VHH binders against q6dbn1. Designs and how they scored, part 1

All scores and structures are predictions.

Target 1, 243 residues: q6dbn1
Amino acid sequence: MRCISCREEYLPRNAGTCKECYVEAGETEEELKREIDDLKAKVAFLRLSSSLDHGTSSTSRSFTDVVLIASEDNAGSPPIPAHKSVLVSRSPVFKAMLENEMEESLSGTIKISDVSYDALRTFVYYLYTAEACLDEQMACDLLVMSEKYQVKHLKSYCERFLVTKLSPDNSLMTYAFAHQHNAKHVLDAALSQIVENMDKLTKREEYMELVEKDPRLIVEIYEAYLSKQVNTAAGGTSTSKTS
Positions, changes and structure headers below are counted from each chain's first letter, unless a header gives other numbers; Kabat numbers aren't used for antibody chains.
F, E and O stand for the ipSAE by ESMFold2-Fast, ESMFold2 and OpenDDE, each averaged over both directions (binder to target, target to binder). V2 = 0.75 x the mean of E and O + 0.25 x the DockQ between their complexes.
[cut] stands for letters that were removed.

## First folded at step 4 (VHH)

Design g14
Fold by ESMFold2, look of step 5:
Structure g14 (fold): chain B 243 residues (1-243), chain A 124 residues (1-124)
Amino acid sequence: as target 1 above (243 residues)
Amino acid sequence: EVQLVESGGGLVQPGGSLRLSCAASGFTFSKYAMYWVRQAPGKGLEWVSEISSSGSYTKYPDSVKGRFTISRDNAKNTLYLQMNSLRPEDTAVYYCAAGSYRPFAPTSEYFDYRGQGTLVTVSS
C-alpha cells in the first residue's frame, strides 16, 4: 500500500498516510527542541573564555602560551599555538596535565600522538569556536579525541553527526564503534537499526567477523532482538496515564 | 590519560628470542582488538600480529607465522608478543596498538591508540 502524501509503500492496515509522514512532522518539532538545547550548551561551552576570570589584559590573552604538535604524521607538521586557559576550560584532561607540573606544563609543548595534523587542527578549532566541518572520518577521529580529552560537548556534536550518517549498511560497525567509545546516542540508534534489519544483517561477512572477534556485542544484539519479539507477542494497549 | 607502554626490546643475535610486553591504561582494554606493528629503519609500518578482544582469534602475516605468538591478559591490561627464531629483517621499532571498529575506515590498519615503541635489533 502507498502513502497518499509521499507515495511510498508502507504496512497494510495503516490509514491513507504513512507512518513516515506522520513521524516526520513530530520529528521536526523534536529536532527544533534539540537544536535549542544544543545552542544553550554551546553558549555555556564558550563562556569559559572570560578575560576577567584570569585578571590579565586583553593583549595578553591574544598571545598563545602553549603549542600542540601532531606526532604521528610522516612529515613535520606545523605547531598549533593555543592558550592554556582555553584548553583547561574545555578539557579536564588538559586541566590536569597543565596544572600539575607535568612535562607539558613546563615545556609549553603538548605532543599528541594518534592523530593527524588535520584532525588536531580541527579539534583545536572546535575548542575555540564550538564548531567544526565534519565528514564521516573526521567525526570518528574527533569522537575518539573527545573521549581521550573528555570534551563532552564535542563528543555530543560528533555523535549527532554520526547518527545522521547511519544506515543499515553501516549499522553493525557503527554499533561496534559506539560501544567501544561509550557513545550512547549513536549506540542506541545503531542497535535500533540492527534489530529492525536483523534478517539481512546476520548474512553479512561483518556479522560473522563480529561473532568470532567480539561475541559480547552479538549477545547484546540478540538480547535486544529477543526482547522486542517477546514484547510484541505480549503487546496490547497500555493503560491510562492518569497519575 | 590513555597510555600504551611497550617494553622488552633490545639487542639479540639471529636465532634468538625476545618477549615484548605492552601495558595499557586509560581505556577499556578488553573492548579492543590489539595489534603489534613494526617499523624498520626507513620503511613504513608493517602489521605483525592481531589478537581479538577476548583473545580467541589471532592472526599473523606469513613473514612471522610460526615464529611469533601474540597473547593478552585482560585482567592485567597487558599485551604480549613472544618472538622466536629472530632474523636480521625483524629489526624494527615495535609498537602495540588498539584496533578500531571504524565504520568509514580500513579496519585492519586503523588504530585508535598506539604506543611509543620499543626497539628490537637483531644483529651479530
Scores: ipSAE 0.468, ipTM 0.777, lowest interface PAE 1.7, mean pLDDT 82
Fold by OpenDDE, look of step 7:
Structure g14 (fold): chain B 243 residues (1-243), chain A 124 residues (1-124)
Amino acid sequence: as target 1 above (243 residues)
Amino acid sequence: EVQLVESGGGLVQPGGSLRLSCAASGFTFSKYAMYWVRQAPGKGLEWVSEISSSGSYTKYPDSVKGRFTISRDNAKNTLYLQMNSLRPEDTAVYYCAAGSYRPFAPTSEYFDYRGQGTLVTVSS
């Protein structure tokens, strides 16, 4: 029988497609599913909470324009305009800040500490669009901000990006970073890479730094390493008994 | 919400002592190296002290070495700075900060969080 897709001959046991085309189709399907899920998540993120669902009608009328200011050591960053309604919708932290009669709510100015203007601008842009142009540094900055302001969608976005940038050379520091910010996906990926490259990484300066500053992380790494070794040893002994 | 709240600042005479405290909340304090930094009037931010997440490692610049001692209590989410033999040059706003590991900028000190600061004035 000839494959409907590639017209190659396939064994009659296969339902209309060759094995290769079937696998490709499966991969495409999985990719599409991922894309759909991502789009759904994006749409959900961008949905403004209708003032109607939260019974407290009185606080919704007070969401006026607000400016965010990056308060780095350099006095004079331009203010970034935003809508309180958007901030409140996207971040529980902003919601708490702006619903409370705090100075920020009254003044219409939110000072954001320890963030660059560019990072803050990108962050605010993301809150409106669910899009960001990321490099490695920006991804780290936004991950930190996402955690601070509890923007889960952004955190996930940053984690995915950082996983794609993972290498043996940056794995130790990435692991430490992920550990600090509870970035589970990044942490797991980094740990896996570390375990696979343990012989090389133990000779690096970064390793010595962690030994000195955060020995608990090193213990965790070795626990994972040992676990993998034990499992590998156990699997090897089971295959030798059947021959 | 992440908060770092410094306390213990005030006016002290040269040769005097102060103990600063920083109460941390809203993040996992025990996962962060902590820092004290200070800013004198008209000057930039200066690193004053470093302590590792576990407290096993400490570092000081030469300007404060032997005079200042950083410590932490992870159970209380509190950072401390014991300042002895204070000098007029130590006059500054002192901030506690949480340090971050940065995988792509290993040589730069990045702070994820920083407090509002406490003023220390050393004057006769």
Scores: ipSAE 0.737, ipTM 0.895, lowest interface PAE 0.6, mean pLDDT 88

## First folded at step 8 (VHH)

Design q2
Fold by ESMFold2, look of step 9:
Structure q2 (fold): chain B 243 residues (1-243), chain A 124 residues (1-124)
Amino acid sequence: as target 1 above (243 residues)
Amino acid sequence: EVQLVESGGGLVQPGGSLRLSCAASGFTFSKYAMYWVRQAPGKGLEWVSEISSSGSYTKYPDSVKGRFTISRDNAKNTLYLQMNSLRPEDTAVYYCAAGSYRPFAPTKEYFDYRGQGTLVTVSS
């Protein structure tokens, strides 16, 4: 028989697709299942809270009803108009803030003193779209904001981006950053990079700074390093160079 | 929500003392190196003191060394600055800040969180 997909001949016991093409199709199916799960998570994230509909103000959602102001720039950055219903649906922190009758909910203004205008604009865009244009600095800024405002979907998005940008040169500071913000996926990836490159990294200025200022992080790195050496010796890897 | 709330500022005569406090909430205080920074009228931000996450390492610029003492109580999530022998040039708004490790700007101090500040005025 001839494989339908790759057109190679195969034994009659196999279906019209050879074993190699069947395995590749299975891998593609797994990728599609992961993409579907990600899209389902985005849809769930983008939903509006049903609890906001217990009131009578359905027309308040036709226009923006709150502004956010980034005060780190101090230069009178433009206010960013938004909908309270979107903010409260995406963030338990904004929900608590805006259901309080005092300052932010009454004034219709949310001042955020620890963020640049660009970071705040990108953060709000993410709350509406579940998308953001990231670079290395923006991903860190948004991860911090996602922790502050408890936007878990954004935190995961920033973590995946930071893992793709991980290198030995940035691994020490990436580890320390992830440790501060409980970013486990970034933390684990950075730690692996560190332990694989320990002899280079222990000579860097950043390492000496951590030894002096935050030796607990160094202890955790060495504990992981020792554990890897024991596991590598016990398990043995058969990876060999050709020739 | 994350909060850093400074207190203890006020008017004091030259040679006097003040103790600033910073109450922290909404983040794991013990994971952060903490800083006091100040801004004099019409001037930029100036670093005043640093304390490591455990409290075991402190650092001061020469302008305040020997006069200012930073400390922290991780059980109370509180940062302190004891300021003695105050001078008119110490007049500024003092801010509490939580230090950030940033992988793409390692030589710059970067703060994840910063308080609203407390005014210290040293004048006769």
Scores: ipSAE 0.518, ipTM 0.788, lowest interface PAE 1.3, mean pLDDT 82
Fold by OpenDDE, look of step 9:
Structure q2 (fold): chain B 243 residues (1-243), chain A 124 residues (1-124)
Amino acid sequence: as target 1 above (243 residues)
Amino acid sequence: EVQLVESGGGLVQPGGSLRLSCAASGFTFSKYAMYWVRQAPGKGLEWVSEISSSGSYTKYPDSVKGRFTISRDNAKNTLYLQMNSLRPEDTAVYYCAAGSYRPFAPTKEYFDYRGQGTLVTVSS
């Protein structure tokens, strides 16, 4: 029989498609499902509780009522204009800050400490569009911001990006970073990478630094490593008895 | 909300002592290495002390080594700096800061959070 998709001859036991095309179709379906879920999440994030029809795609400066200022060592960063209504809708922390008769609410100025102007600008842009151009550093900066201001959608976005940038060379520090910021997906991925490359990574300077500064992380790594070794040993004994 | 609130600063004579405190909230304090940094008038930020997340490791620059002692109480989410034998050159705003393990940072020292600071003035 010929496969409906690839037109190659396949064994008659398969219902119209070859095994390879079936697997590919399944993978495509899963990818589409993920994309749909991501789009739904984005739409949900962009929904403004307030009647402000501000187009989802533009950081309009019109009728702004608050400014954010990056308070980094560089004196003189320009203020970033925003709408309180948008900030409140995207972040429970901003909501708490602006609904309370705090200085920020009265002055219309929010000072953001320990963030660069570029990171803050990108953060604010994301709150309006659910989009950001990320490099590795920006992803880390925004992840920290997302945790601080409880923007869950942004945190997930940053975690997904960071997982794609994971390598043996950055796995130890990425693991430690993920641990600090409760980035579970990044943490798990980094841990897997570390365990697979344990023989190489234990010789690195970063490993010795963690041994000295944060030995609890090293214990967790070894627990995971040992668990994997035990499971591998148990699986190897079951296949030898059936031959 | 993440907060770091420094206290204990003030005016002291040369040779005197001060104890600074930093109360942390809104994040998992025990997961962070903590730092004291200071900024003197017209100068940049200077690192003055480091303590690991567990408190088992401490580090000081030569400028304050033997005079300053950093400690922490993770149960109270509090960081301390005991400053002895104070000098006029120690005059600065002192900040409590939480260190981050940034995998892609260009510099080894990166802070995720920092307080508003407390002023220490050493003068006769």
Scores: ipSAE 0.745, ipTM 0.899, lowest interface PAE 0.6, mean pLDDT 88

## First folded at step 10 (VHH)

Design t1
Fold by ESMFold2, look of step 11:
Structure t1 (fold): chain B 243 residues (1-243), chain A 124 residues (1-124)
Amino acid sequence: as target 1 above (243 residues)
Amino acid sequence: EVQLVESGGGLVQPGGSLRLSCAASGFTFSKYAMYWVRQAPGKGLEWVSEISQSGSYTKYPDSVKGRFTISRDNAKNTLYLQMNSLRPEDTAVYYCAAGSYRPFAPTKQYFDYRGQGTLVTVSS
């Protein structure tokens, strides 16, 4: 008998879909469910919290009312115009800054140090679109920005990207980065890689660096390793019974 | 809100001493390597000192080695810089900064947070 989906042969008792196509369809369904949930989260993120007022977008042009400036020590950067309503809707930190009588609210200028113009521009673009073109360094920059400004949607986006880039070679520093910025999904994924490759990683330069500069992280890694060894030993008892 | 607040700057004669403090809040201070950086008039930022999360590792450039001592008190969330044998060349705004790990390009030091600075003027 032939599978109706892939046309490969299987046993006559099976219904019209082989086991491989059935499993593959289930995987596709789960991928689509994740995509739908992601789109729903994007829509929720993009909504503005403010109510209608006089001069709304329906018959009038929206104008920017604040600028963001990347303050660096060697150059001025072009101002990035933005809307306070967008910033406030996406970030509790901007909400506190702009809805209170703070310097930024009064001046209409938000100066952000220790960020490149390119990272700030990408961050602001994300606040408007829920999209960003990421590479490894931009994902780290935006994750730090997302933590500082409490933009949970962007933090999750950066975390998913960083998990796709995880390897044993980068797992120690990825763990340290995630630990520093409370990025739980990345932290858990990196820890799993570390524990599975412990004997290889203890010989690397970044291991020696962590032992010297931040030994607390090393202790936490070994505690997780020991916990896994205890669970493995307990789970390996009495699974077989002979007659 | 993340804050790094420097204090202890001022006017001092050459050969004198100052102790800078930096009070940290709004983040887990003990998770960060801490730095002092400075900006002299008309110059960019210059690295002055580094201290590890536990305080057990410190590093200085040759220009200040032996004269400056960085320290931290994690219970008080405070970073310190003891500056001795001050020279006119040490005149600058001094900033407290929190260092970040980076997994894909670890060769350059990144700072997540930086304070507004405190002015140190060394002159007669």
Scores: ipSAE 0.555, ipTM 0.806, lowest interface PAE 1.2, mean pLDDT 82
Fold by OpenDDE, look of step 11:
Structure t1 (fold): chain B 243 residues (1-243), chain A 124 residues (1-124)
Amino acid sequence: as target 1 above (243 residues)
Amino acid sequence: EVQLVESGGGLVQPGGSLRLSCAASGFTFSKYAMYWVRQAPGKGLEWVSEISQSGSYTKYPDSVKGRFTISRDNAKNTLYLQMNSLRPEDTAVYYCAAGSYRPFAPTKQYFDYRGQGTLVTVSS
């Protein structure tokens, strides 16, 4: 029989498609599903929550234009214009900040401390578009910001990116970073990488640094390592009995 | 909302002592190495003290070593700086800061969070 997809001859027992094409189709389907889910998430993120239902007439007048200013030690960074309505819709923290008649709400100026202008600009841009050009450093900066301002969609976006940049060489510090910022996906990935490369990583300076400064992380790493070793030992004994 | 609120600053005579406090909220305090930094008038930020997450590790620059002591109470989400034998050159705004790991820039010190600061003036 000829495969309906690739038109190659395959053994008659296969239902219309060859095994290879079937597998490829399955992979494509999974990719498409992921893409659809990502798009749905993006659309959901970009939806302006019309808080129209809370009848308090006073909230509509308060969402005028606002500027965000990056506060770094030395440089008068240019203000980044934004809409309060957008900030409020994308971040529960901004919502809380702007609804409680804080100075930021009244002044129309939000000072963001310990962030670069570029990071802040990228962050604000993301709030409008759900898009960002990331390098490793920007991803870290935005992840921190996403945690601080509780922008879950951005946090996930950054985590996905950082996972793709994970290597044995950066795994220890990535783990520490992820742990610090509650980046679960990154943390799990980094931990897996560490456990797989434990013999090499224990000799690194970063390892010694963590031993000295944050031994709790080392304990967690070893717990994971031991768990894996036990599981591997248990799995190896089951295969020897069937011979 | 993440907040670091410094307190305990004020006017003190040379040789005097102050104790600064920093109350942290809005983040997991125990996951951060904490720092005191200071900025004197017309000068840049100067690192003053470091303490690890558990408090087991502390570090000081030579300028304050033996005079300042950093400590923390994770249960209270509070950072402290005991300053003894204060000198006029210690006059500065003192900030509490939460240090960040950076996987791709390990040589650079990053702070995720920093307070508004408290003024310490050492003058006769």
Scores: ipSAE 0.820, ipTM 0.932, lowest interface PAE 0.5, mean pLDDT 88

